# VH-VL binders against Lysosomal thioesterase PPT2 (PPT2): the designs that were tried, part 4

Target 1, 268 residues: Lysosomal thioesterase PPT2 (PPT2), of Homo sapiens (Human) (q9umr5)
Amino acid sequence: SYKPVIVVHGLFDSSYSFRHLLEYINETHPGTVVTVLDLFDGRESLRPLWEQVQGFREAVVPIMAKAPQGVHLICYSQGGLVCRALLSVMDDHNVDSFISLSSPQMGQYGDTDYLKWLFPTSMRSNLYRICYSPWGQEFSICNYWHDPHHDDLYLNASSFLALINGERDHPNATVWRKNFLRVGHLVLIGGPDDGVITPWQSSFFGFYDANETVLEMEEQLVYLRDSFGLKTLLARGAIVRCPMAGISHTAWHSNRTLYETCIEPWLS

## First folded at step 21 (VH-VL; from p60 with heavy chain N105D)

Design p71
Fold by ESMFold2, look of step 21:
Structure p71 (fold): chain C 268 residues (1-268), chain A 123 residues (1-123), chain B 112 residues (1-112)
Amino acid sequence: as target 1 above (268 residues)
Amino acid sequence: QVQLVQSGAEVKKPGSSVKVSCKASGGTFSYYAISWVRQAPGQGLEYLGWIIPMFGIARYNEKFKGRVTITADKSTSTAYMELSSLRSEDTAVYYCARGPGFTDDWEGYFDYWGQGTMVTVSS
Amino acid sequence: DVVMTQSPLSLPVTLGQPASISCRSSQSLVYRDANTYLYWFQQRPGQSPRRLIYKVSNLDSGVPDRFSGSGSGTDFTLKISRVEAEDVGVYYCMQATHRPYTFGQGTKLEIK
């Protein structure tokens, strides 16, 4: 028998987007209970990430309670940030594999077509003015906006990412780290042809320095200080990095080779 | 120049609903919050909530949660505020105003106001 | 909810004399981006409110320069250097640092 799988979608997304992923799981792991959470669909995915975490928490509690041997999370794009926050705030989660599918884990700093549609007159260099305001922090994309040229604003004003990364002091930081470290495996998936996650290495906890040079996970302060447990997880052998080229942002959950290579082995 | 034009005065019975419209012209409607504020006779201003028409997301002052619904129609550049289960205390002038948005001049924060709509709730 | 308290609530002023209106918030209005989201509005008799000042001290376009705003943290002031007849009305402060947005009670400015 296989552990139940919980799927969390991304920005401007819905449960329907995962129909192919569901087919792959059914074919390779027949009898697996797969729940694709149908919350904050479409434009509702712009609501503050802490509100989404609260809603998804309420939905996952009964699923986890019925599966004392554990569950797996597959969390796509923005959904990977929701899931990482869930692992931190839930004292009693029983997640074995957390599969982060092209998620902006260290934030986003990109002028993609999607961003231009949301902010039609602003460039990425100017967006910190909106995103780090009380207005901007009411919207999910600004909750993980990470401007490497205004790191002081990011550290002080981010209401979500700077907190779950342990980059700003928080009373619950020790408890959140302890909770996150109860995960069995952290599976990081992404690739250079994603086209939306910027830098794409954010999916592997890499990010820009002030010169827009990408520093990999092991060069990040959050890793070096082990602020939420990345160094500890890596030392346990619990971090799996599965990069794959040639996959655009909307294709991660509908590519069979990716599923077989990066996802299937972790759905025990 | 941005203009906000509201629907006409209404007289309503307790327990009924009212829907006030706010039509925008002369500016970008979709990317700014359209906010709603009311003023009871002889009283101050009270915030109700907002909608961003582009995103279809509305947020409400918790005091009015469950009774206020704010919607928008991008094709007509019109926002709507519906208040249900009306009580005599809901008698007020209802204003729409431009809130903050997502363009370079995003700091709207009530820089343009509609003319107001008187809603009278009486038996 | 953040309570905004104005003083005085009624302000009779002689034409040509200065006027000063105080606004105090129950919580700091300094957001984590170091900005203070405090606004002043004027409502003339029978009219909709009009914004005068945004973010404490910035004068809106078309507002006479006899109006000024100042303050920080929880204490803010609107000043009129020389009151004119057109200045009669009710003045409101508003905060947008915290949700929901809240207004002061209003200060009715009248010519003596």
Scores: ipSAE 0.822, ipTM 0.909, lowest interface PAE 0.7, mean pLDDT 92
Fold by ESMFold2, fold request of step 24:
Structure p71 (fold): chain C 268 residues (1-268), chain A 123 residues (1-123), chain B 112 residues (1-112)
Amino acid sequence: as target 1 above (268 residues)
Amino acid sequence: QVQLVQSGAEVKKPGSSVKVSCKASGGTFSYYAISWVRQAPGQGLEYLGWIIPMFGIARYNEKFKGRVTITADKSTSTAYMELSSLRSEDTAVYYCARGPGFTDDWEGYFDYWGQGTMVTVSS
Amino acid sequence: DVVMTQSPLSLPVTLGQPASISCRSSQSLVYRDANTYLYWFQQRPGQSPRRLIYKVSNLDSGVPDRFSGSGSGTDFTLKISRVEAEDVGVYYCMQATHRPYTFGQGTKLEIK
């Protein structure tokens, strides 16, 4: 019998976007209970990420309770950050595979069409003025905005990403790390042709240094200091990296080859 | 020059609702938090909440959550505040004001105010 | 909620004399971006509020230079160097560092 699968969507998204993924799971793993969480849909996905985490937490508790052998998470785009926070704040989660589909795990620093829609006059080099204000932190995109040229401001002002990464001291850091480390596998999925996640290596915990050179996960301070458990997970053999070229941001959950290569093996 | 023009005074019975409009002109409307503040007679200012018309999302002061609904119509550049289950203590002047936004000149923080709408709740 | 406390609540002033209004917050208004989101408003009799000062000490366009703002952390002051007849009204401080935005209770400035 297959473990239940919980799907968490991204920015401006809804459960319908996952119809192909649901089909793939049904065809390859018949009888799997799959729940696509229908919370914070569309423009409601702009709500502060901590508010989204609270709402999703309430939704996953009964699902996990009915599945004592464990569940899997498939979390897309912004949803991957919600899921990582869930793993940290839930003392009693029973997640086996956490599957991160092209999620900005180390943050976002890019001018995309949806970003231009949100910030019509601003360029990425100036967004830190809005995003790191008390006003900007009321919105999800700013909760994981990571300007490599204003790193002190990111570290001090981020209400979400700097905390779940353990980049800023807080009283829950030890407990969150312990909870995150109870995951069975962390499956990182993304690729160079995504077109939205910037840098695309953020999906693999890579990110820009001050010169906009991408440092890989193992070169990041959060890894080296093991601030939330990445080094421990990698040493345990629990991190799976599954990059795939040729997939645009909106196509990760509707590509059968990606599913079969990167997702299916982890849906035990 | 940004202008905010509100609907006229209202007299309402307890238990009913009121919907006050705020029409913007002379500037960007959709990307700013159109905010609502009230002032009971002889009293200070009390913040109610906001909406960003472009995003269609609103946020409320928790004190008023469940009674206040804030909406917007981008096509008419108009925001609305509706207060339900009216009580006599809801008698106040209701103002709209421009809050912060998402343009380069994002720091609105109540730099422009409507003229106010008197709402009187009496039996 | 952050409590904003103004002093005095009533301020009679002789024309041409200085006036000073104090505003104290229950928490620091310095946000983690190093900015202080403290604002001053004037409400003349029968009118809507008008913003005078943004972020502690910056005068809005069209505000006379006899107005000034100062302070840091939790303690802030609005000063009028020479009070004029048109300055009559109620003055409010407001903080926007913390949600929800909160106002002081107001200071009524009157000419003696």
Scores: ipSAE 0.826, ipTM 0.915, lowest interface PAE 0.7, mean pLDDT 92
Fold by ESMFold2, look of step 23:
Structure p71 (fold): chain C 268 residues (1-268), chain A 123 residues (1-123), chain B 112 residues (1-112)
Amino acid sequence: as target 1 above (268 residues)
Amino acid sequence: QVQLVQSGAEVKKPGSSVKVSCKASGGTFSYYAISWVRQAPGQGLEYLGWIIPMFGIARYNEKFKGRVTITADKSTSTAYMELSSLRSEDTAVYYCARGPGFTDDWEGYFDYWGQGTMVTVSS
Amino acid sequence: DVVMTQSPLSLPVTLGQPASISCRSSQSLVYRDANTYLYWFQQRPGQSPRRLIYKVSNLDSGVPDRFSGSGSGTDFTLKISRVEAEDVGVYYCMQATHRPYTFGQGTKLEIK
């Protein structure tokens, strides 16, 4: 009797990472059909995000077609950006709950150990030179790199995030907004101890201003202009914010308290 | 000083495959795209694709989709290009060259070239 | 694919005289970051290509300053102020703004 659940993984990730989440769903919602999409896993998650969106779109179409009453999406980290793009480009999606699990929805501007592995000599203040080049935009992390000190380059050169946020004009903006607004609920999950998403408030559509002061969702221009529907969703009572402290980036999908508090109520 | 050294000339029959190596020294290998370009006798340059050895990600010119495989071995600082289902028009000198990468000096864009490997496809 | 068209295809030049090679692209090579990813290469007889100019007008190290590059948008020029005997070879332009990277057909420079 439960709607099917589709799970989309993040950067350097695979379907196996979600085994505990699957166990939790089976215990609390027995009989739920859960599909963890095994696409673009591991190093393939570095492929351009639009390429990933196309591949995931092809995988979700038959699942949604077999569930006319609707489906739920649980989308982790980079996967949350893939899922938000899916909601924009699919004219006929039937997603009820979009559960965004610690996803960099307003972008990433952080030095982490994996960033240093990807960019061994570069600091975050210099990555804009690579990321906003035609070369850098061929890689997923650069598709949502958001340097608050080079916002003009971000707005002009981002091939993905600036478009799905409606921060740069494009011919599909009105249609993408209409499609996104068909979602039943937007469930935002993240927390201050994540350790990877920087700023962690990006998971709640917050982000840095030019002084690296975090502005919350309601202070963002994309919210104020309602560029892709955030203001409309909030007014409709469709946005759920579920912050939780004490959870590291790799533990969001394996914490029972998080599941029971932030995920379970939305798996109708 | 960055140096790219390629394997020796090869003569192949139509329908077979060839694997050309490109060994890098004198700089970082893993974080730059190692690109492959060919030149048929008396002709211009034709781009085939690249690999970033650290990421294990390769991309191909769509013209060669399904026939070209580019790989790398980080432990030996060597990239490989394999071309399958060889035809006489695949006769060319095959070059490796350093492309862009993920270091402070990321703008490689074919700043270093291998010496070339002649591949001759004939009956 | 972006087509790169060079002119002339054959360029006989007297030693000590200037030479000019044109390269035109089928699309603008200006990327959204305001950079133009246009490159020039020299291939001497029997040798591998060598990069001369990066991003339109910047000389690579070790390239003689008699070489210069200019242009914008879709029209680009490589100039040699005084041709030397060692300049004999084929010159290629290449664009890296658009995937896949593409080369011009080449301009063969010869001494008269």
Scores: ipSAE 0.817, ipTM 0.907, lowest interface PAE 0.7, mean pLDDT 92

Design p71
Fold by OpenDDE, fold request of step 24:
Structure p71 (fold): chain C 268 residues (1-268), chain A 123 residues (1-123), chain B 112 residues (1-112)
Amino acid sequence: as target 1 above (268 residues)
Amino acid sequence: QVQLVQSGAEVKKPGSSVKVSCKASGGTFSYYAISWVRQAPGQGLEYLGWIIPMFGIARYNEKFKGRVTITADKSTSTAYMELSSLRSEDTAVYYCARGPGFTDDWEGYFDYWGQGTMVTVSS
Amino acid sequence: DVVMTQSPLSLPVTLGQPASISCRSSQSLVYRDANTYLYWFQQRPGQSPRRLIYKVSNLDSGVPDRFSGSGSGTDFTLKISRVEAEDVGVYYCMQATHRPYTFGQGTKLEIK
């Protein structure tokens, strides 16, 4: 039998968004128990990510307990960060494949059309003034806002991303790294035509330097220092990178070709 | 000039609920939080919670144990504060205030206040 | 919750004389962004509160320069260089660094 699949949605998402994905899984892996977690959907996805992590943890624990052989996680967009944090705080998770579906794993720095309604126009360069404040950190988007021009503020004030990345020292950094390394495979999915994740390479742990030049995963300090286990995972062949062009952000979970190429191989 | 206009005074019985409104005008509404603060007679100020109308998300002072519900209607630029299971100690003037939020000076924390709404809870 | 303690609670002042109000927090109000989210409000008799100072020392627009704020960490002060009749009311400090937002007890300024 196939291992159960747990799906975590993204910002402003709901379980309805994954109807095609469920269909694909049912067709190609009949009998698979798929659970799309209906938590923090819609506007509730704006809640602090640590709050979301706690909620999702409560939901996945009983599922994992009933699946001693292991489970697969498919985590879309913002959900990918939630899942990474989840795997970091859980010392007893049994996740075989962690599929990060177009997630801003290294953060977000862009005010694309998808986010413009949340922020005033041309606020990308000034959003740090809000996002790194106490009030700003009450919103999920600010929890992974990564301003390359204000790295000091990011490192000091980011209450989520900087911590799960191990970029800021904290008492649980070593334990979180150990926990995250329990994952069988980390499948990173994203692409240049996403239009939301900025830069799109963030889905592969790439990101801007101070000059807004995109550096790849292997050039990032989190990799070089192996702060949360990326270097270790890569070394043991546990990281899979699956870039795909021609897919917009809202189509990652509904594109059949993407599913067959990047998702299906890891649902065994 | 930004103005916050609140609904009129209320007299309620213990155990009932009250809903106070706060209408904003003279400026942007959607990108600012509307905060609620109350003041018992002769007492200080107490924070209740806020809502961001654009997002529809609210945060509460946990002291009220879920008795407070804050909502907003973007179409009318109006925020609402509902307090249930009213007690005599809930007798107070309830204020709405603008902020936190995006302002020209990036410092929109309680920069404008409503005129207040007196809520009296008595048997 | 962060406790904000003001002193004095009652402040009788002669017209034209200076006034000083202290506000102490039970925890540091310096946030991780290096800002201190401490505010001062004025509430005149029968009126709504009005913001005077934001982030410790920044004077709000329209507020007379007779008012000034200072302090750091856990100790803050509001000063009025020359008290005028219109300054009568209750003054509150508020912190927004920690959730939930909390206010001081208030300081009632009166004219002798």
Scores: ipSAE 0.883, ipTM 0.930, lowest interface PAE 0.5, mean pLDDT 95
Fold by OpenDDE, look of step 21:
Structure p71 (fold): chain C 268 residues (1-268), chain A 123 residues (1-123), chain B 112 residues (1-112)
Amino acid sequence: as target 1 above (268 residues)
Amino acid sequence: QVQLVQSGAEVKKPGSSVKVSCKASGGTFSYYAISWVRQAPGQGLEYLGWIIPMFGIARYNEKFKGRVTITADKSTSTAYMELSSLRSEDTAVYYCARGPGFTDDWEGYFDYWGQGTMVTVSS
Amino acid sequence: DVVMTQSPLSLPVTLGQPASISCRSSQSLVYRDANTYLYWFQQRPGQSPRRLIYKVSNLDSGVPDRFSGSGSGTDFTLKISRVEAEDVGVYYCMQATHRPYTFGQGTKLEIK
């Protein structure tokens, strides 16, 4: 039998968005038990990511317990960060494939039409003033806001991304790294035509330097220092990068070609 | 100029609920939180919680153990605070205030206050 | 919760004389962004609270410059250089660095 699949949605999303994905999985892997977690839907997805991690943890623990052979995670957009954190804090998870579906894994620094309405009074260059305040950090979007021009604020004030990345020292860094490394495969999916994830390379742990030049994963300090295990995962062949052009952000979970090329191979 | 106008005084029995309104005008309502603070007679100020009308997200002081519910109506620029299972200790003037907010204006933390609503709980 | 302790609780002052109110927090109010979210409010008799100072030392618009705020970490001070009759009321410090937001007990300023 196929391993169970757990799906985690993104910002302002719900389980309904994954109806096509469910159909695809059922068609290609009949009998697969797929659970789309219906937690923190819609506006509730704005809650602090650590709160979400706790909620999702409570939901996945029973599923994992019933699947001793392991499970697969499909985590979309913001959900990909939730899942990465989940795998970092769980010392007994049994995740075989962690599929990060167009997730801002290295953070977000863009105010596209998708997010612009949230910050009508601030430009992208000024969002650090809000996001790195106590108030801002109460919202999920700010938990992975990564301003390359205010690295000191990011490193010091980010209550989520900087921690799970091991960019800021904390007592759990070693344990979180150990836990995350339990994953069988890390499947990174994204593309240049996403239109929301900025830069789109963030889905592959690429990101801006201080001049807004995009650097690849292997050039990032988190990789070079192996702060949460990326270098180790790559070395053992556990990282899969699946870029695809021509897919908008809201279509990653509904595109058949994307599913067959980037998702299906890792559901066995 | 920004104004917050609250509903009138309330007299309630123990165990009942009260709902106080706060209507905002003269500024951007949706991107500022409306915070609620109460003050018992002759006592200090106590924070209850806030809501961001734009998102419909609220945060509460856990001290009230789920007795407080804060809501908002964007169409009328009005926020509401409902307190259930009323006790005599809940007798106080309840204030709404603007802030914090999703603005680059650092002056948005409790910078405007309503006139207050007296809630009396008595048997 | 962060405890805010004001002193004195009662402050009788002669008109024209200076006044000083202390506010101490049970833990540092410096946030990770290096800002300190400490506020001062004035509540005149029968009125709603009015913000005087935000983030330790920034004077709100319309507030007389005889008011000033200072401090750092856990110790903060509100000063009035020359007390006027209209300054009668209760003054509160508030912290917004930590949830939940908490207020000091209040300092009642009266004219001798």
Scores: ipSAE 0.885, ipTM 0.931, lowest interface PAE 0.5, mean pLDDT 95

